# Designs tried in a protein design chat: VHH binders against Rho GTPase-activating protein gacQ (gacQ). Part 7

Target 1, 189 residues: Rho GTPase-activating protein gacQ (gacQ), of Dictyostelium discoideum (Social amoeba) (q54sl6r67to255)
Amino acid sequence: GSLPFLFEEELPTILVQTIDYLQLFGLQTPGIFRENGSLASIQSYRSLYDNDKPVNFPPHEAHVVASLLKAYLRELKVPLCTFEHYDMFIACESIADEKVKVELLKKVIAHLPPFNRKVMKYIFSFLQKVVENSNVNKMTPDALSIVFLPTILRPQANTDLEILQFTVEDSKSTKTLMSSILLNYDEIF

## First folded at step 23 (VHH)

Design x3 (from w4 with Y105W)
Fold by OpenDDE, look of step 23:
Structure x3 (fold): chain B 189 residues (1-189), chain A 126 residues (1-126)
Amino acid sequence: as target 1 above (189 residues)
Amino acid sequence: EVQLVESGGGLVQPGGSLRLSCAASGFNFESSYAIHWVRRAPGKGEELVARIYPYSGSTYYADSVKGRFTISADISKNTAYLQMNSLRVEDTAVYYCARGYDEIWGDSTYSIFDHWGQGTLVTVSS
């Protein structure tokens, strides 16, 4: 019997285009992912993507594009790091031994849905470049833990307010996860 | 340890001016953090007054204070300021300095804070 041709799910266009743009124009932008772009601009681009219209970013909209990327990830019904795996990620944070922590992170990430893992690998490859330029853009792993990690890792909540509250609380509890994943990217992915 | 200490509050007549200071320690203004001024009037909730990203100088003002208040930051002193001109009775409040950043969520912008000062009282009265 012919094995069903499993079509590899393609990365979402918005993800690919925003990251490609940010690799060119965002890496040297101070406060990238910390400072927001125009809400109107973000909404405009979101509408274009939602309607499968072509999108072209001008070279001066790094904050808009970064915010668009965060918004996209945040608005997923299920976060990239699924609700099912949230507690396991949080448990990794509490591990003092870095080697043990990395091993556990590797296992947790390996258990994510294949597509989620693929997307995560793609995003974190880009985030490594962001951190490499932290002298200019001020985005350290710790900074990314605060402003970016909550977009892909959050508990199940009923309201946006609850999510925001968790974001503030989680910023204290997930300080090292971003760094651990970024510094051990090759081992984890 | 991160600390924020406000100063400069006091009693002023309508139309007068005050300058508030927020001295920060435990972190550097060259980081990507924003400094916010938030006020709480008697019997009212918290209101974001102004915000600055010291590293870039990017600022935000509430509509209620636009044209009257100016937020600034001195990186060398690790201190943020709020120049308040043309003060009104409705500006009476405890003014807090807070470290954080603004986040867009849906159709709204939210301020997320991780540290607060103790506040300084500003009273505008004739």
Scores: ipSAE 0.708, ipTM 0.857, lowest interface PAE 0.7, mean pLDDT 92
Fold by ESMFold2, last read:
Structure x3 (fold): chain B 189 residues (1-189), chain A 126 residues (1-126)
Amino acid sequence: as target 1 above (189 residues)
Amino acid sequence: EVQLVESGGGLVQPGGSLRLSCAASGFNFESSYAIHWVRRAPGKGEELVARIYPYSGSTYYADSVKGRFTISADISKNTAYLQMNSLRVEDTAVYYCARGYDEIWGDSTYSIFDHWGQGTLVTVSS
């Protein structure tokens, strides 16, 4: 199945349930968002959500739940950062002055559709807690930027292979974008 | 600067053993990065052999080496190891240590690498 396209409504159930779980059980998990859960488990939970079946996550599934959240965001028909703003987000990486980069990021995010900005604020508020626990989970802002950014920022492409190729190449060139947002959350949101 | 230095390659008879080492500098194994062993046999492309996330201890092995090879890491020495037992002629290859991570995309898992070592040659022959 497919994860739903974002709508102008309350926060999606899968988003709230995965983030609630990870706030309780995932903040201390080594390599959260970088290490993967079982592919079979991830696909099983995707199927439950796709068929509107009840989902309850057991206590020791942090990697599966983190992987599921990434899959949900990656599979949105229009990425959270939108295709329209893709080039502006990418251009921010070329800005050497961190203060200027942050000011531009704030403006770009403010021009996202209001619901997209609301979801970004929600997700990044949670990811700040992941970073605050990096002494234990070892997920620095840069590490999160590398592995999480491709789930919310991608170019329009015709095939999954093209998307993967762009993601690999762009993650090398955009590896600090998300870390700039995370480290400057209060200024940006 | 991130640097990976392999050692321990050489000539060994079928059924023998070797231990490869990958000494890392420029980053700490007390981190979320993975260390991979990748091999290139003569006339063939790259094959992922094994992967470890040193901090969590999570490992992966290709089916071709499962049960014969063991990947490990010593955080205090910032060094990863590949213990290669019951070696076969088809294990002959240049073995590379690489830093990165594994990612699920769609229904497949991909390995992403940002730094590579120089490689060490393992030759298995009678």
Scores: ipSAE 0.701, ipTM 0.875, lowest interface PAE 1.3, mean pLDDT 88
Fold by OpenDDE, last read:
Structure x3 (fold): chain B 189 residues (1-189), chain A 126 residues (1-126)
Amino acid sequence: as target 1 above (189 residues)
Amino acid sequence: EVQLVESGGGLVQPGGSLRLSCAASGFNFESSYAIHWVRRAPGKGEELVARIYPYSGSTYYADSVKGRFTISADISKNTAYLQMNSLRVEDTAVYYCARGYDEIWGDSTYSIFDHWGQGTLVTVSS
C-alpha cells in the first residue's frame, strides 16, 4: 500500500482503527509491538482493509492489531519518514548535544510532506501513551526504537530482505531518536 | 554489557536427555527481549530451535524438536533453559543462545539477534 495523497486530510482508516484499538487493549499488553500476531490474521485484516470492508477487532488481539499496524507502515512504498529524509534522521543520532539534536529533528520533521508529518504526529502521540505504560507493556523508547521505528524510518532498498538487514544495522544507529522525539513531542510537532 | 553464557552440553546416547542453560547478564528478562536457542550442526547452517519471551512465557518450537524439547526461563535467575529429551543423532550440534526477537516481513517470520553466546556442544552418538 501507499499513504493517501498529500492533499487528503483524513487519516487512513486502518491507522485510526488500529491505534484506537491499541489505546484500549494494547497499552497494558506485555510485549506489544515486540511479539507478533499470527500472520494469517494480519493478512486477513489487511485484505479487508484493502477491499474497503468493515473491520471489527475482537478483544484479546492486541498483538495481531499491533502487528497489523507495523505491517501497514512497513509495507508503504515510501516510508512515513521518506527516503529523502533518511540520512538527516540518521545524522541526528550522531549529535551529542540533545538540544541541538532536537532542533535538527524538528527541522527534519517539519520538512516532511505535510500529510506524513500529520500521520507521524498522530502515531507518536499514541506512542507516548505506550511508553507511559512501559512498566507493563515493556515498550521503552529503546524498545520502540528497535521494533517500531524501522517501520517508519528505513533506507531505500529493493527487497524485504535488504530492508530487514538494514533494520538490524540501523537499529544501532537510531538508538536515541525515538526517545528524543517522544520526550520533545510538543516542541517537535 | 550484554552477555550470554551457555552450559550443559555434552555427550549423550540416542534417546537420552540434556538440559542446557543460558545465563544472561547486562539486561533483565523482564524486558521485551526474547531468548532463542539456535544450533549449528557440522556442515550445516544455523537452525532456530526454540524461542521464549521470558516476561510472557510465549514460546516457539521448530517442527524438528516439537514434543521433545522444552524452552523455559527463570526471570529471578535471568537464565533460560532448553530441556532436550529423546535426543537423536541429528540433534548433534553446537547450541547457541541468542537475545533478540521475531519479526514478520512480508509473508515470513524472521529472528533478529543482537547478542550471542559462545555455544555449547551437544553430541548424540551411540
Scores: ipSAE 0.864, ipTM 0.931, lowest interface PAE 0.5, mean pLDDT 93
Fold by ESMFold2, last read:
Structure x3 (fold): chain B 189 residues (1-189), chain A 126 residues (1-126)
Amino acid sequence: as target 1 above (189 residues)
Amino acid sequence: EVQLVESGGGLVQPGGSLRLSCAASGFNFESSYAIHWVRRAPGKGEELVARIYPYSGSTYYADSVKGRFTISADISKNTAYLQMNSLRVEDTAVYYCARGYDEIWGDSTYSIFDHWGQGTLVTVSS
């Protein structure tokens, strides 16, 4: 289950619980966010959240928890980066001058709804820790851009197949967007 | 530039064995990428046969090959292998090595590939 839109001023419980877990148990996990947990386990935890049941993640569930976080973000009816700003995020990739690219990214992110920007800041603060451990987990900023960015940035579409097709095509054109945001976190946020 | 070079294909009798190799260059197996073996049989589309994440050691096998095929990787040689035992006529195909990863979308798992080898032909015939 997902919320159709981000209406609350407090961070969603599933977001906080998954990130807290991953900060404790996931930073050293090889291929975190790229390797998948069991689909059955992911669906089981999703059902618990959908029914407002308590969720406690045992140790050694990092791939399941990471997959659950990605599924939560992907299933928001309006993606975290919004449909309105999609084209501008994509256009930032074509800017060769890194300083100009970062300044545009800062402006685009500043124009997101305030709650979306707050959630972005929270998620990217955590993803910096994932990258800081890339010598062990092997998740570089470019690897994260490929597998994580599609969960928060997608075009408006009518079918899951159409969304998947755009996501695959755009992953190549947005290969370094997350790197630029992560490496310039303090300037952008 | 990423390159994948397959070898080890050939003609074999049913019940026989064959080992395919996939030598990689332009990236290291000490990464989060997966290596897939994908086959294309006559009159059929592409079928994912097996996948390994060399760094973590995680593997996947299609139901059609479970118990007969084994995927492995040697990080020091930057090479992946597909050991094929108890071969059947139905295993006849061009076998490709591909780099990528698996992704869950909705209720399904999809394989996404960014680099392919040239393929090696495996023929299982009496």
Scores: ipSAE 0.685, ipTM 0.870, lowest interface PAE 1.4, mean pLDDT 88
Fold by ESMFold2, fold request of step 25:
Structure x3 (fold): chain B 189 residues (1-189), chain A 126 residues (1-126)
Amino acid sequence: as target 1 above (189 residues)
Amino acid sequence: EVQLVESGGGLVQPGGSLRLSCAASGFNFESSYAIHWVRRAPGKGEELVARIYPYSGSTYYADSVKGRFTISADISKNTAYLQMNSLRVEDTAVYYCARGYDEIWGDSTYSIFDHWGQGTLVTVSS
């Protein structure tokens, strides 16, 4: 299989299957999305999805499934937030007035391709549940911004190492961006 | 302000033991952050020695120290430890405590750090 493009009318199977699993088995897992599952298991599941083979997740695989979801989003040829809107998202962090920041975020998200906005709405609805369980899983909006935001928001770059370095540098400057979206979900979506 | 303070370094003979401590302040080990021990030998780059996520208890060890070193954490004291047994001359280094996390990117794992301690010197010599 090929890396998926976000131009389909229906939610991708891997997205739905991983989020369904995590809603049932991952919300109370310590460090979900920050701690990694087995690389070998992640690679095995990636291969199954790439070859359109059936995937069934065994119990107690929350870190593997969370890692797989992140890998899926990171490996999209065009990131969920798109390359063309990257600078606009980064600029939102510089807005000191939270109300003005949220108004700008709503406008930037409204200009995403409609399918991308639909997928983003779906993912952030789920991430709200992760944050609701942060007393147990310890994944605050700030923690999610550091580890999850780079999977959906990245600049155009030439190498994977350059992408990682840019996202680490930008995550220091955008560490609260996800919390603004998550806390204002209903207003934005 | 996040601070990490290492202690427990010193001079030890080959085959001996040391226990390093990393006392943290400005954040809580009851969190999703990892604590890493990273060492830098004279004239060499950084080497990840071990990593723990204190809240979950998950650990990692470099092959060079596996079976000889043990990382642990005490959440109530906000302190991480590195028990170093069967020390060798090549373990001589400045040992740093660093806060961060590990991330898989492509087919590789990377350690990402946002705060460092000042280090503690470990010298293994006859």
Scores: ipSAE 0.703, ipTM 0.874, lowest interface PAE 1.3, mean pLDDT 89
Fold by OpenDDE, fold request of step 25:
Structure x3 (fold): chain B 189 residues (1-189), chain A 126 residues (1-126)
Amino acid sequence: as target 1 above (189 residues)
Amino acid sequence: EVQLVESGGGLVQPGGSLRLSCAASGFNFESSYAIHWVRRAPGKGEELVARIYPYSGSTYYADSVKGRFTISADISKNTAYLQMNSLRVEDTAVYYCARGYDEIWGDSTYSIFDHWGQGTLVTVSS
């Protein structure tokens, strides 16, 4: 489905629970968000969430939970950063002056639907912690730009295959966005 | 600049063994990247053979090579290897090493590559 646009809505349970788990067990996991968990496990948890069943993650499933989070975000009918704002985000990438880039990012993010902005703020707060532990988990801002950013920022496409193709191509074009947002989190959000 | 250079290919008889090497430069195997071996047989498309995340040792093998091929990595040498045992005629192909990672989309897993080697030819023939 798509993210709701009402600011007063609560964060999705799957988002809160996966991020809470990853803060405990994922920050020190090498290759977090790069390596995949088992597809079967991911599907099992997705089924539970889809049916509003209680979910409890065991301590050894960081890759599964990380993959679950990515899958959830990626499979939204409208990505977190929306189709409408995609071009503006990409335009930010081409700006050489960091201050100008950050100002534009701030404006673009401010114009997101309130709920989307809330979710993005929540996610990037977590991603800051991920990057702080990059010496262990190997998730530098550049790495996250490749393996995570495409889950929330993608162009409109008709098929999953097209989305995948764009992901591969766009990962080359969005190398600095993750870093700029993370390093200027307080200013942007 | 990222570079991958394959070596070790050649002619071998069925049932024989061969070890391929992939020497990487421009990046460190301690990073989060994976090294993939991909082969292209004559008249066929590309096939993923094996994959390793050097930093963790996590490996993947295609069903066609399970039990016969072993992928490994030496972080100190920044080199990946493919030990090929019990070679078959159908293993004949140009073997490439590639840098990338695997990603799950829906019910499928895809390999995403950003750099390739030049390839090395493996011919299995009696």
Scores: ipSAE 0.858, ipTM 0.928, lowest interface PAE 0.5, mean pLDDT 93

